# Miniprotein binders against q9h3h3: the designs that were tried, part 207

Target 1, 235 residues: q9h3h3
Amino acid sequence: EDGFTAEHLAAEAMAADMDPWLVFDARTTPATELDAWLAKYPPSQVTRYGDPGSPNSEPVGWIAVYGQGYSPNSGDVQGLQAAWEALQTSGRPITPGTLRQLAITHHVLSGKWLMHLAPGFKLDHAWAGIARAVVEGQLQVAKVSPRAKEGGRQVICVYTDDFTDRLGVLEADSAIRAAGIKCLLTYKPDVYTYLGIYRANRWHLCPTLYESRFQLGGSARGSRVLDRANNVELT
Key: E = the ipSAE of ESMFold2; O = the ipSAE of OpenDDE; V2 = 0.75 times the mean of E and O plus 0.25 times the DockQ between their complexes.

## First folded at step 17 (miniprotein)

Design gD5 (at its last look DockQ between E and O 0.89; V2 from the best seeds 0.80)
Fold by ESMFold2, look of step 17:
Structure gD5 (fold): chain B 235 residues (1-235), chain A 103 residues (1-103)
Amino acid sequence: as target 1 above (235 residues)
Amino acid sequence: GSRELKREVRELILKAWLLVFKAMELADKGDVSEAIQVLREAADLFQEAAKLAQKAGDPELAIKALEMAAYVLEWIARLLERQGKPDEAKQAKERAEQIKEKE
């Protein structure tokens, strides 16, 4: 309730990035092996630190699936951070537009749809659906946090390679919904994480670019998507 | 034992990342001198985590912790250059280079 901050969650994620990951890589592993792998490593049972009785004996930072077309590219993060530092000392206004342009200039364009689910069948089912969508080529790459010792919600991250490509982001939302996911989704460009913009800040920047809510009937992809920066419905 | 050491390593790494994010907040508020001091502490913690990771039999984590320490020191150097302190920036760069040689 009151014990965890956005900074603490961000620090935990960065620390998790440094530990080993459990990866199903469709580029090198036949798709027919996916179901057995999912059964061996359900995210509700894989523990962050390798607790006794879990399927992993050592720490696991993330459980991930890489699609056939996955091509890793983080962009010029060091240049982005240096330019951000220079902008802050320039006295010029900092707006969502200037931050977007920095991300474009330095090719730090990746972002992710996020969903938060409690440990259990619903989480494991959602992850399995996302993992299959990645291996089948409808999504490019996804990861899920392992179970933490304190309990609480786990996160599934579904990546897109360009947050400025609105159609690509909406296509990923549609693929997530087609996998049977009905919970709230939020979309965050990676640029906000690299610049430390993860909650209320002096510039009033919002790191959540889009929200997606499942809706019954009517629209393509089964979602109602809100652009949080401009308060505009996209669907 | 080794399990106890592995837990301690991850506690140091988490503390180092918390300091990195604190430094980002300080720099964003314009408190650059304070941000630099917090970043020096983060670099020290990443180096301590690397030493402990080697003792715990986790050389891959040790390498990653040293890479983060060097990255933080290069960031400190950029901030010092912008403050007009090139001698201090050079010292931070030299420390980062020494860490990279040891890798």
Scores: ipSAE 0.727, ipTM 0.894, lowest interface PAE 0.7, mean pLDDT 87
Fold by OpenDDE base, look of step 17:
Structure gD5 (fold): chain B 235 residues (1-235), chain A 103 residues (1-103)
Amino acid sequence: as target 1 above (235 residues)
Amino acid sequence: GSRELKREVRELILKAWLLVFKAMELADKGDVSEAIQVLREAADLFQEAAKLAQKAGDPELAIKALEMAAYVLEWIARLLERQGKPDEAKQAKERAEQIKEKE
């Protein structure tokens, strides 16, 4: 991983969420315009701060594509955080099951498959494949980070509505693989980000629920998915 | 110029978020007093970022920065209540409300 701590990457992501996004919304824009939009805003050339010569003159936090079925629902993040603070003071043991129950109670159920790619053709091609899958309704929503620094990797995030729906998480992995993506994927619930559960947390909770590895000649899904919490293969 | 101001705003926002995550780590370790101090600095940075964003002609970012400052102040208030400092908690809540009224 690039020499940034998980906390630094999270801070960069939160700061990026505050800036304007370049969005293709399939609910309002014809699918036939996607190729022109992808050509106008290739993620390897879009810069975080709107550098001279970039497609964007102003700062961009994320490049995103919204599918036809996309409905933004953030749940009760404030109630989640208050309940988390109360739990920490109770001295009760905190487990992945505890976090799952908090997430369900407060309707903070979103999660994402993450892939890290170097800037360039491979990133732009991967993003184009994901964007098409979103517009075609195989995926609900995805975003990619703009280019920030020379040599820095960019992240593509592919969201699912419910991290507790194992089938939905696996279907998204299959759609990503069908789009031609062969890199390592990690799945992270958003609740873990909101609660500050990163690597080396005091509860030894793994912030990654699932890991997907591409497999040549393997199952019909083209990937092997590992449940990291239970150390069990799901496929 | 406006570009330099826009960059400075984003640097302040990034620093504020780094402090928020540092405060979460401190609170998790039980260092609540230190977490409160770090969160106070984060709230100040968000407020400064809002002022600079307004000067840079980015009122939307200014509003978002104020919202985050208010959120951090409400968090400080909850931590102070748990420390048995209700008067200081009330002051933090009142500051958060004053920010929200200006949005």
Scores: ipSAE 0.812, ipTM 0.943, lowest interface PAE 0.4, mean pLDDT 90
ESMFold2 (binder alone), look of step 17: mean pLDDT 86; pTM 0.860

Design gD6 (at its last look DockQ between E and O 0.70; V2 from the best seeds 0.71)
Fold by ESMFold2, look of step 17:
Structure gD6 (fold): chain B 235 residues (1-235), chain A 103 residues (1-103)
Amino acid sequence: as target 1 above (235 residues)
Amino acid sequence: GSRELKREVRELILKAWLLVFKAMELADEGDVSEAIQVLREAADLFQEAAKLAQKAGDPELAIKALEMAAQVLRWIARLLERQGKPDEAKQAKERAEQIKEKE
């Protein structure tokens, strides 16, 4: 066939969510164990299905680090999805403001900074920096995809608990940059994922709310963050 | 063997998710009856995946697959209610509860 579509990639992510995860949970595991754990499970070597020679003998959906401040709260996802369906039949225009209000009403407020990296040292180094930032309390939760096919890019997701809290989202960007990450970051609210809304959707919604680029001059921690929905620079 | 069964389970789960996304597209296009039919297929695949996962020694995956089958059936019920088919919606809700009790 003609290769993978965005829908196929989304389906693979949903299936991965259902498999076991390799988790370092700072709430129950001493921080002194982190470096050994990172060395045992580099994301470029952990395989999706437990290939021979992998550090994992069984399938792994995600590799994750939970910080001390991690508070699991997905909100009212079922109510969100039902309200979305009702809205689509109502004839009311669907806008970014409509989605924001649905997310607030149903408390589905989490979102994530994303980075895409090829497997190898660069990916493993970036992940290690993010994982340390999570354990140190500068970030709350992060995950990285395992290696599914050679040469394919992997994704690191760094979560925030409220995409409507602009300052909190910008603080997470700053923490990522302080960990030495210089690549492009994009920010997506989880509400778009739960509703299956991707870039080419019929409502012309932009699932990427922010883009962050490392600034070339001056401050090593400086970011240029662009609000993609409103076409406004925030920094 | 167990390794081949574990791969087959994951293939069924992936196919079920692809059907869910296909149903989202169909519903977006107004083809709600076809979306419901596709969702019934997805729910069946999740249930088949759950049976195979248990057989392959993956009880946690089996539970998650049953959970997804039940959620798909609740979505079907919402669509049927909007079509004015409350008896069919009730049947879908009852099937979802039966699946949840088997977890």
Scores: ipSAE 0.662, ipTM 0.882, lowest interface PAE 0.8, mean pLDDT 86
Fold by OpenDDE base, look of step 17:
Structure gD6 (fold): chain B 235 residues (1-235), chain A 103 residues (1-103)
Amino acid sequence: as target 1 above (235 residues)
Amino acid sequence: GSRELKREVRELILKAWLLVFKAMELADEGDVSEAIQVLREAADLFQEAAKLAQKAGDPELAIKALEMAAQVLRWIARLLERQGKPDEAKQAKERAEQIKEKE
């Protein structure tokens, strides 16, 4: 795996969230303009810092597509963080169930399927498929990281509204597979990011809830989804 | 030029986030004193990034950088309280509120 630690990738993501985004919003922009927008801003050519000769002259944190049904609701992140601090001070055991309950209580329920792809045609084609699925209403929202330094993989994030809705998470996997994407997918709740739960945390909590592997000739979904917390196959 | 300043701002922000993640690892390992020192450096880098962002004509990024500096200072305050240093914790909280008032 590319020599960037999970911490470096997380730091890059947090820094990118502070910069402007290139957004196609299907709520305000006709779907017929999507192909021209994708051609103007291919993820493999959009640069993180607005390098000379790139489609963007200014820094870009993310390239994103918003579907017709997209409603930005982050929940009570501040209340979540305060409750998490109080829980840590209490000395009570912290489990995946504890985090799920905190997320529900504070309405911080968003999660995302993640895929890592090398820059180039395959990435741009995968992104175009995802962007169409979002505009067509099969997915709610997606984002892709711009091209960073040489050799770095780019990440596509496909969001779901509720990580506790197993059916909704599986439907998003099916839509991603229908868009022609065959790589490994990992699903992560945003609550884990807001609470600083990454790889190698002191509670040994796995930030990945689900893994999806493409399967040739398999079920109608074209993937095998593993629940990582319970080590059970869902499909 | 403005482009060089914009790049420098983003380099500082990235360094600050790397320090935040390092401090999280240190705190999880029980090295709370070292975590506090690393977080102080991260808060200073976010404040420096905010000053440079303002000079670069990016006030929105300056505000976001100050918000992150304040958040890091609140985390320092919580770690100091756990260490039994309530006076130092109070000073860190007061500094965090002073940053918000300047936004």
Scores: ipSAE 0.772, ipTM 0.932, lowest interface PAE 0.4, mean pLDDT 89
ESMFold2 (binder alone), look of step 17: mean pLDDT 85; pTM 0.847

Design gD7 (at its last look DockQ between E and O 0.73; V2 from the best seeds 0.76)
Fold by OpenDDE base, look of step 17:
Structure gD7 (fold): chain B 235 residues (1-235), chain A 103 residues (1-103)
Amino acid sequence: as target 1 above (235 residues)
Amino acid sequence: GSRELKREVRELILKAWLLIFKAMELSDKGDVSEAIQVLREAADLFQEAAKLAQKAGDPELAIKALEMAAWVLEWIARMLERQGKPDEAKQAKERAEQIKEKE
């Protein structure tokens, strides 16, 4: 476990969101250009700060691929935060159901499958598989963190439009597995990040809704998905 | 050089975000006064980051840093209102609006 707290990783992610992104947008760029773009900007070589000898001379926050069906929707994050502050002041119990209702009310429904990989060929190969799945329309949008520190893991994020749509979340897991990804996956709603729900929060809320483990010779999905909130297997 | 300034900007932004998350933790524990102090420091760091970003020739990042400073100040204002400090809340709101007018 890289000694970074969940808070430090979240702060790094938020800081990275403020920097320019390297984007392949399948809505405006032919799919035939994807392989050349992947070769030009392999995630293991793209550096967070544009180090000498890297493919990028300027700082990069994320490398991203947008699918044909991608539509950015941020929802009402300000209204969400105000409602959250009011809820905290009320002293009412806060549950996963409370967070789900807040997210629905304010249309902050995005979530992501997360995978952490060491820099190198395995990361670049995993990213290439995900990027193809996005361009082919099996996934809507994905991003990967650039290389920041020596020995530091990079994260691939694969988004779904609605964390409350269990079928959509499971379909994304299946597409990730079909792309050849065998590592552990964790699913996190973005609303949990916006509300500061990390490990060891006062409400004992698990910031991970789902966990996917690769399974050899198992179901057609090639994974076992666990609902962490209910401790129930979904597959 | 410009590269050193660009790095310093990002270090300030990262520190500001770390303070935001620290403030959220403090607020969750009921340490609202301490959370407000930490958020004031975060707002100051974003404003400093914006100044340095302009000097580094990155006006887009400067705008984003100012937007974050304003957002933090509005959050402080809401917290101060809940603490029964309306005058201090007003000052925080006014400062946030002054930042937005410069964007």
Scores: ipSAE 0.834, ipTM 0.947, lowest interface PAE 0.4, mean pLDDT 90
Fold by ESMFold2, look of step 19:
Structure gD7 (fold): chain B 235 residues (1-235), chain A 103 residues (1-103)
Amino acid sequence: as target 1 above (235 residues)
Amino acid sequence: GSRELKREVRELILKAWLLIFKAMELSDKGDVSEAIQVLREAADLFQEAAKLAQKAGDPELAIKALEMAAWVLEWIARMLERQGKPDEAKQAKERAEQIKEKE
């Protein structure tokens, strides 16, 4: 596949959403089984299409962990899309405030912290830390992409239920850092994904709301977080 | 073989998603008639992917592909309504309903 454009990455993610997922669901599975599950399905070895010799014999779209309090709620995505279509034919300006209001009106409030890591021990270790944080209740839900045949970086997504709740988003960043994660994190609201708004769009909207950089010996959160919408450092 | 067929299904699904994102870009530019044509192609690809998934022994993926085809047709109907073409919009909605009944 081409794999290097925002459109291709988005299409690959949407196609992956349609395949079966490997899920550890803390709502129905005892926490004591987590370590065995992590050892069976390391993300560096689970393959997208079920290659010979991998732990999965069939295609896998995502590897995921659901916390005790996970309650799926994608909101009114069809209403959101219809309102977006109507807005584009109006004379109203389209701004980040416009997208925020659409998301609130249609209850499409979820978003995610993203990290990109090469396949290997560091990826598997990072995922294990995130998965434990989810099962222990510091995070609600996370997923990681399986290994693609051509290689390249994989993505861990750590979800929050409301991107407008700044404190909740920052608490998730802190929980990720407490799990030992030191790489760059970016935060993207799902509303931008559902409306197909990418980095290069005609409205100059920035789908990355926050950036988090690990700060050695720094703030109480262990992070230096930039609010991309307002270009202001929060920590 | 079955492995090749399952891979082919996923290639069709990826192509359909690429067309969806292309249609979003066209709609953003105001090229609504072109966006509708691209969406019709995406719906057709999802239906073909569903037929192929069933042959490959993957009925869950077939159902999801049909759901995507119906979703695309409902989107086409909304765009046709805004163009003042309610008869064509009704046809798209009816096609979407027929796909949902087969699920």
Scores: ipSAE 0.732, ipTM 0.897, lowest interface PAE 0.7, mean pLDDT 87
ESMFold2, look of step 17: ipSAE 0.710; ipTM 0.892
ESMFold2 (binder alone), look of step 17: mean pLDDT 87; pTM 0.876
ESMFold2 (binder alone), look of step 19: mean pLDDT 87; pTM 0.874
OpenDDE base, look of step 19: ipSAE 0.822; ipTM 0.945

Design gD8 (at its last look DockQ between E and O 0.84; V2 from the best seeds 0.78)
Fold by ESMFold2, look of step 17:
Structure gD8 (fold): chain B 235 residues (1-235), chain A 103 residues (1-103)
Amino acid sequence: as target 1 above (235 residues)
Amino acid sequence: GSKELKREVRELILKAWLLIFKAMDLADKGDVSEAIQVLREAADLFQEAAKLAQKAGDPELAIKALEMAAWVLEWIARLLERQGKPDEAKQAKERAEQIKEKE
């Protein structure tokens, strides 16, 4: 995806964050109700703006499932932005380590595995598998974009609470694969999203930290994970 | 009708976010004065989106749009301070505080 398209998609996601979400919250809703909820709100049929014939009559920014262990904390995003602008004028070098330290200092540690799928059965099936993994406790929280008016691919985001915890990020990848997901996954820390680092930039920062490809083998589902910044394979 | 108005609000919000990302790119390139001008436009769009959201019967979105406008103005103020323009920075902070009072 080129710089213009990535910027537009990022802006659309930020705008969607500001709208109401359709949420299944396992902290307050029994797991036995999940299948009915999934059937009511398939992401291929929930529309961004509440189109006629949709299961939703009003705009929806995201469809989400919160696990029983989900404890939301976006951190000090305002302080992060202020520190970032100060750093840009300081003459100090900006590196991936700089972004990592800013994220730690301001407690903006979340990140997400992303997958992009066309509307239809495959998207709805993948989402259902992820949602079940969240409710069963293998994942903490996930969201999926609704169908846009013009159509196009939709995104499933599977969150982890600390991108600096590599083992935790890899465990989430494994849980996604165990849910039957075989498509390409990419991982982006939320700090990059909040600072608008989504394309080529003067510091040569790579906003995609990891890439995961499905790999056959053994009785457990697995993947081959590449560290994009260092071009080093992890598994 | 009201549904068309709610869509128009979301288009203003999307445009405001695009301007924010443009301002980030300008600041990255050292074009801070240009970034401030683009951010002023973004703040104006968020305030217009908030007015339109109230008219459309969407007060939650109006509140969020005003919070974004205030956040952008506080960002402008920090940039102006770094340019050695503290009087202009004070004006931007005052505008942000006036917006927060309406929330």
Scores: ipSAE 0.719, ipTM 0.893, lowest interface PAE 0.7, mean pLDDT 87
Fold by OpenDDE base, look of step 17:
Structure gD8 (fold): chain B 235 residues (1-235), chain A 103 residues (1-103)
Amino acid sequence: as target 1 above (235 residues)
Amino acid sequence: GSKELKREVRELILKAWLLIFKAMDLADKGDVSEAIQVLREAADLFQEAAKLAQKAGDPELAIKALEMAAWVLEWIARLLERQGKPDEAKQAKERAEQIKEKE
C-alpha cells in the first residue's frame, strides 16, 4: 500500500466525495456517447485538483458511471451511528455479525469491490471495461479516483446494493473478471467506513469481507473468492 | 486568487476529516474528552472551509462544509450527553441547528 495509513486514505475519499464528480449517467445519456466521454476524461489524466494541462480545469472528487438500474440509497447513516455509539458504551462484544445486523436495521447495505492500479494505460483500459459493463447493465455503478500526486495508485470502486447478498457480490466479481480485470480485488461494506472500521481497529475486525484472486484455467468465473471473516473459499 | 482559495478550502476539509477519524479512534479507546476536543477542531475547520468556499465562489461546497460542521456538532452533543454534561450538549445541538437554518 502507498505509505498512507488507512485513515488517511479514508479521509481523502471522504474529502473527494464533497467535490464535484465527472459522471456518465446511462439513464439520461445514450450509450453511444460513452466512448467519447471515456476519451475526454481518461482517469490517468484527470487530476484531483485540476492541474494545468489536465482535461479538467476544476477539482474533481471522482469519475463515475451510473447504470440504468442505479438508484442512490444511503439508508439511515445517522441512526446507524447512534446505534453504534450505544453499542460501544454497552460493553457488549462487537462481531462481524453485530455490524451486519446494524447495517440491516438501518438499511446501510451498500458495498464495493476495490482495485488499486498505477496511473496509465492499464488503469484507463480497466476503467473503460468497467464503464461498459455498467452501461450494459452487468454492474450498477462504479467510480474511479482521479490522478493525485505523482506515484500514487488510483482506486476503482464497483458497487453492489447489498453486501449481505453473497450471490450479488459474486456476480459483480464475475462481471469485473469478464471485463478483463485480472488484479486482486477486495470487497468492503460501506457500513465499515461509516463506523470507522479500518485496519488495526480495537475489535480486530477485518474491514475486507471478501478477496478475489484471478485464476487462469480455473472455474467458469475466472476467480477464486475467499470469505475473509470465515476463511472459507466461496468458489 | 480564486484558485488558491479553492485549494485552501480543500486542505481544510481534508484536515477536518483526518480529525474526525482521529476522534473515532480516541472514542473507541475510551478517550471521550479528547475525542470531543478533536471534533470541536474539526467543526471549526469545516466552518472556516465554508467561509472560504463562499469567498472562492463555490457556494455548493460551502453548503456541504456547513452540513458536515452541523453533523460533527450533533456528534459532540451525543458524546457530551453520555459524559453527563447536558448543558454543554444542548449548546452544541443549538449551534448545529443554527448552522442548518443558514443553509
Scores: ipSAE 0.810, ipTM 0.942, lowest interface PAE 0.4, mean pLDDT 90
ESMFold2 (binder alone), look of step 17: mean pLDDT 87; pTM 0.867

Design xG1 (at its last look DockQ between E and O 0.86; V2 from the best seeds 0.73)
Fold by ESMFold2, look of step 17:
Structure xG1 (fold): chain B 235 residues (1-235), chain A 85 residues (1-85)
Amino acid sequence: as target 1 above (235 residues)
Amino acid sequence: SPEEIREEIEELLEKAEEKLEEAEKKFKEGVDPRKARELLMEVFMLLWEALRLAEKLGNRELLDRAWELVFRAWQLLVRLRELLK
């Protein structure tokens, strides 16, 4: 589609944040219950608005798994928004470095690896692998979108707590690959999401910080990770 | 024609701004935050169409107007999400 597909998806994702979520919380639920929960709520069958025949009768915004070590890390989003507005009127250049500094100053450091998959077995299998990695402690938190429409891609988001910590981001990529995921992964810092910066933006910024491709001969786990901001291979 | 497209963009932007002002009012009053979200989704639908047409026309002034409304709407959407979180 046109350059506004990412913007449509972003607005829909933000709206989904405000609807009920289906959550498996390892902090309060025994790990032995995970397989039954996954079978009850496969992301390819859970519908956004509770369609007839789906396992949910009410709207679901996200399906999520919280690990034992999950601690919400939203940071100072309100202060970030105020500083962003002030920066735009200051006449200072808006660059990836400027956005990084805003994120650090306001402690909005989380980011996420994204994968997009069509509804079906591959999506449900990938989600199950990610969910197990979260419950086992290799990852801290992940979510997957419900089924929005026939044939539409769904997204799995695997969060990291600090996009400026390259080792932590690469460790999450490795854990995702160890779960058997071989599709393309892209990484987006949450600061870009909160500021509404997508592919079609006024500053020609690239909102994808890293790209991970599964390939033989790249690394011990088969990932080749590209820094999209600097066009430099990290692995 | 280009003039018909320009008129369509201006109507989309005017309608979007009216809905955005209503959403901003509901947010400030603290009344019916789910309605404010509904209005914002309508605003974005109108603005993405306005941007699509303005890009095809190559009209910088209409693009700037649309992007400013997107900025206002997005900031409100984030504040609304933080409120309901």
Scores: ipSAE 0.614, ipTM 0.820, lowest interface PAE 1.5, mean pLDDT 88
Fold by OpenDDE base, look of step 17:
Structure xG1 (fold): chain B 235 residues (1-235), chain A 85 residues (1-85)
Amino acid sequence: as target 1 above (235 residues)
Amino acid sequence: SPEEIREEIEELLEKAEEKLEEAEKKFKEGVDPRKARELLMEVFMLLWEALRLAEKLGNRELLDRAWELVFRAWQLLVRLRELLK
């Protein structure tokens, strides 16, 4: 990625959170309706701005599926921001440990596995597998970006409640692999997004905590998970 | 020339700061957060270019100024997002 493309895409993703979402909520909608919903709104055809001929006429920020156990909790984001501003003003060193402590203190603990796929059948198939896993209770919540005008890669985000719960993060990886996903996965805490921690950030902090690579015939999880902060394999 | 690149970076930073101040004003006035968002997206585009040029120039001061504006713009974006949840 040339220049600050990753940072720009992160800003666009944050901005997209502010537009309407297409949501399948398993708490209120029967699971039997999922297949019809997936057929109506395939991610490769849903457009970011509601282009003519797309399934959506209005702008869509994300396509999402909420599981039965999903409870939205963003924590104290305002308190987190204030603490982050104060920390920067103090001139104190900023480390991954500092960010973890801020996240814990303000209860901003959500994180996500990310996969990037080109628009098309493979993306729609991957999304359908993830959506089914969410509705079946193997995952709590997932979202996928709609198709951009430029036809760039779309991102699927699979959330976990607590990025500090290593077991929960690994269980989500296993569920994603069980859904048939074989691509590279990266895990990022939401706190890093909220605080503007990108790949090229001025503090040289790695925004990726974990990396998952598919493994044939390997452990029951079907993947190798690397702790990027410590450069240690967890599986 | 390095001097021309410096001048271009300063112009980008000035434009970015003006737009950012306008976005902050709109936020404070309770204008639709989406309007402020649009301004912020323009701010980011200006700042990415400023950072690219500052890296090319190897100017630490201009890099630090650009990143400070990125931080400020990003914090506003997060605040705007929270209003629409």
Scores: ipSAE 0.761, ipTM 0.921, lowest interface PAE 0.6, mean pLDDT 92
ESMFold2 (binder alone), look of step 17: mean pLDDT 87; pTM 0.863

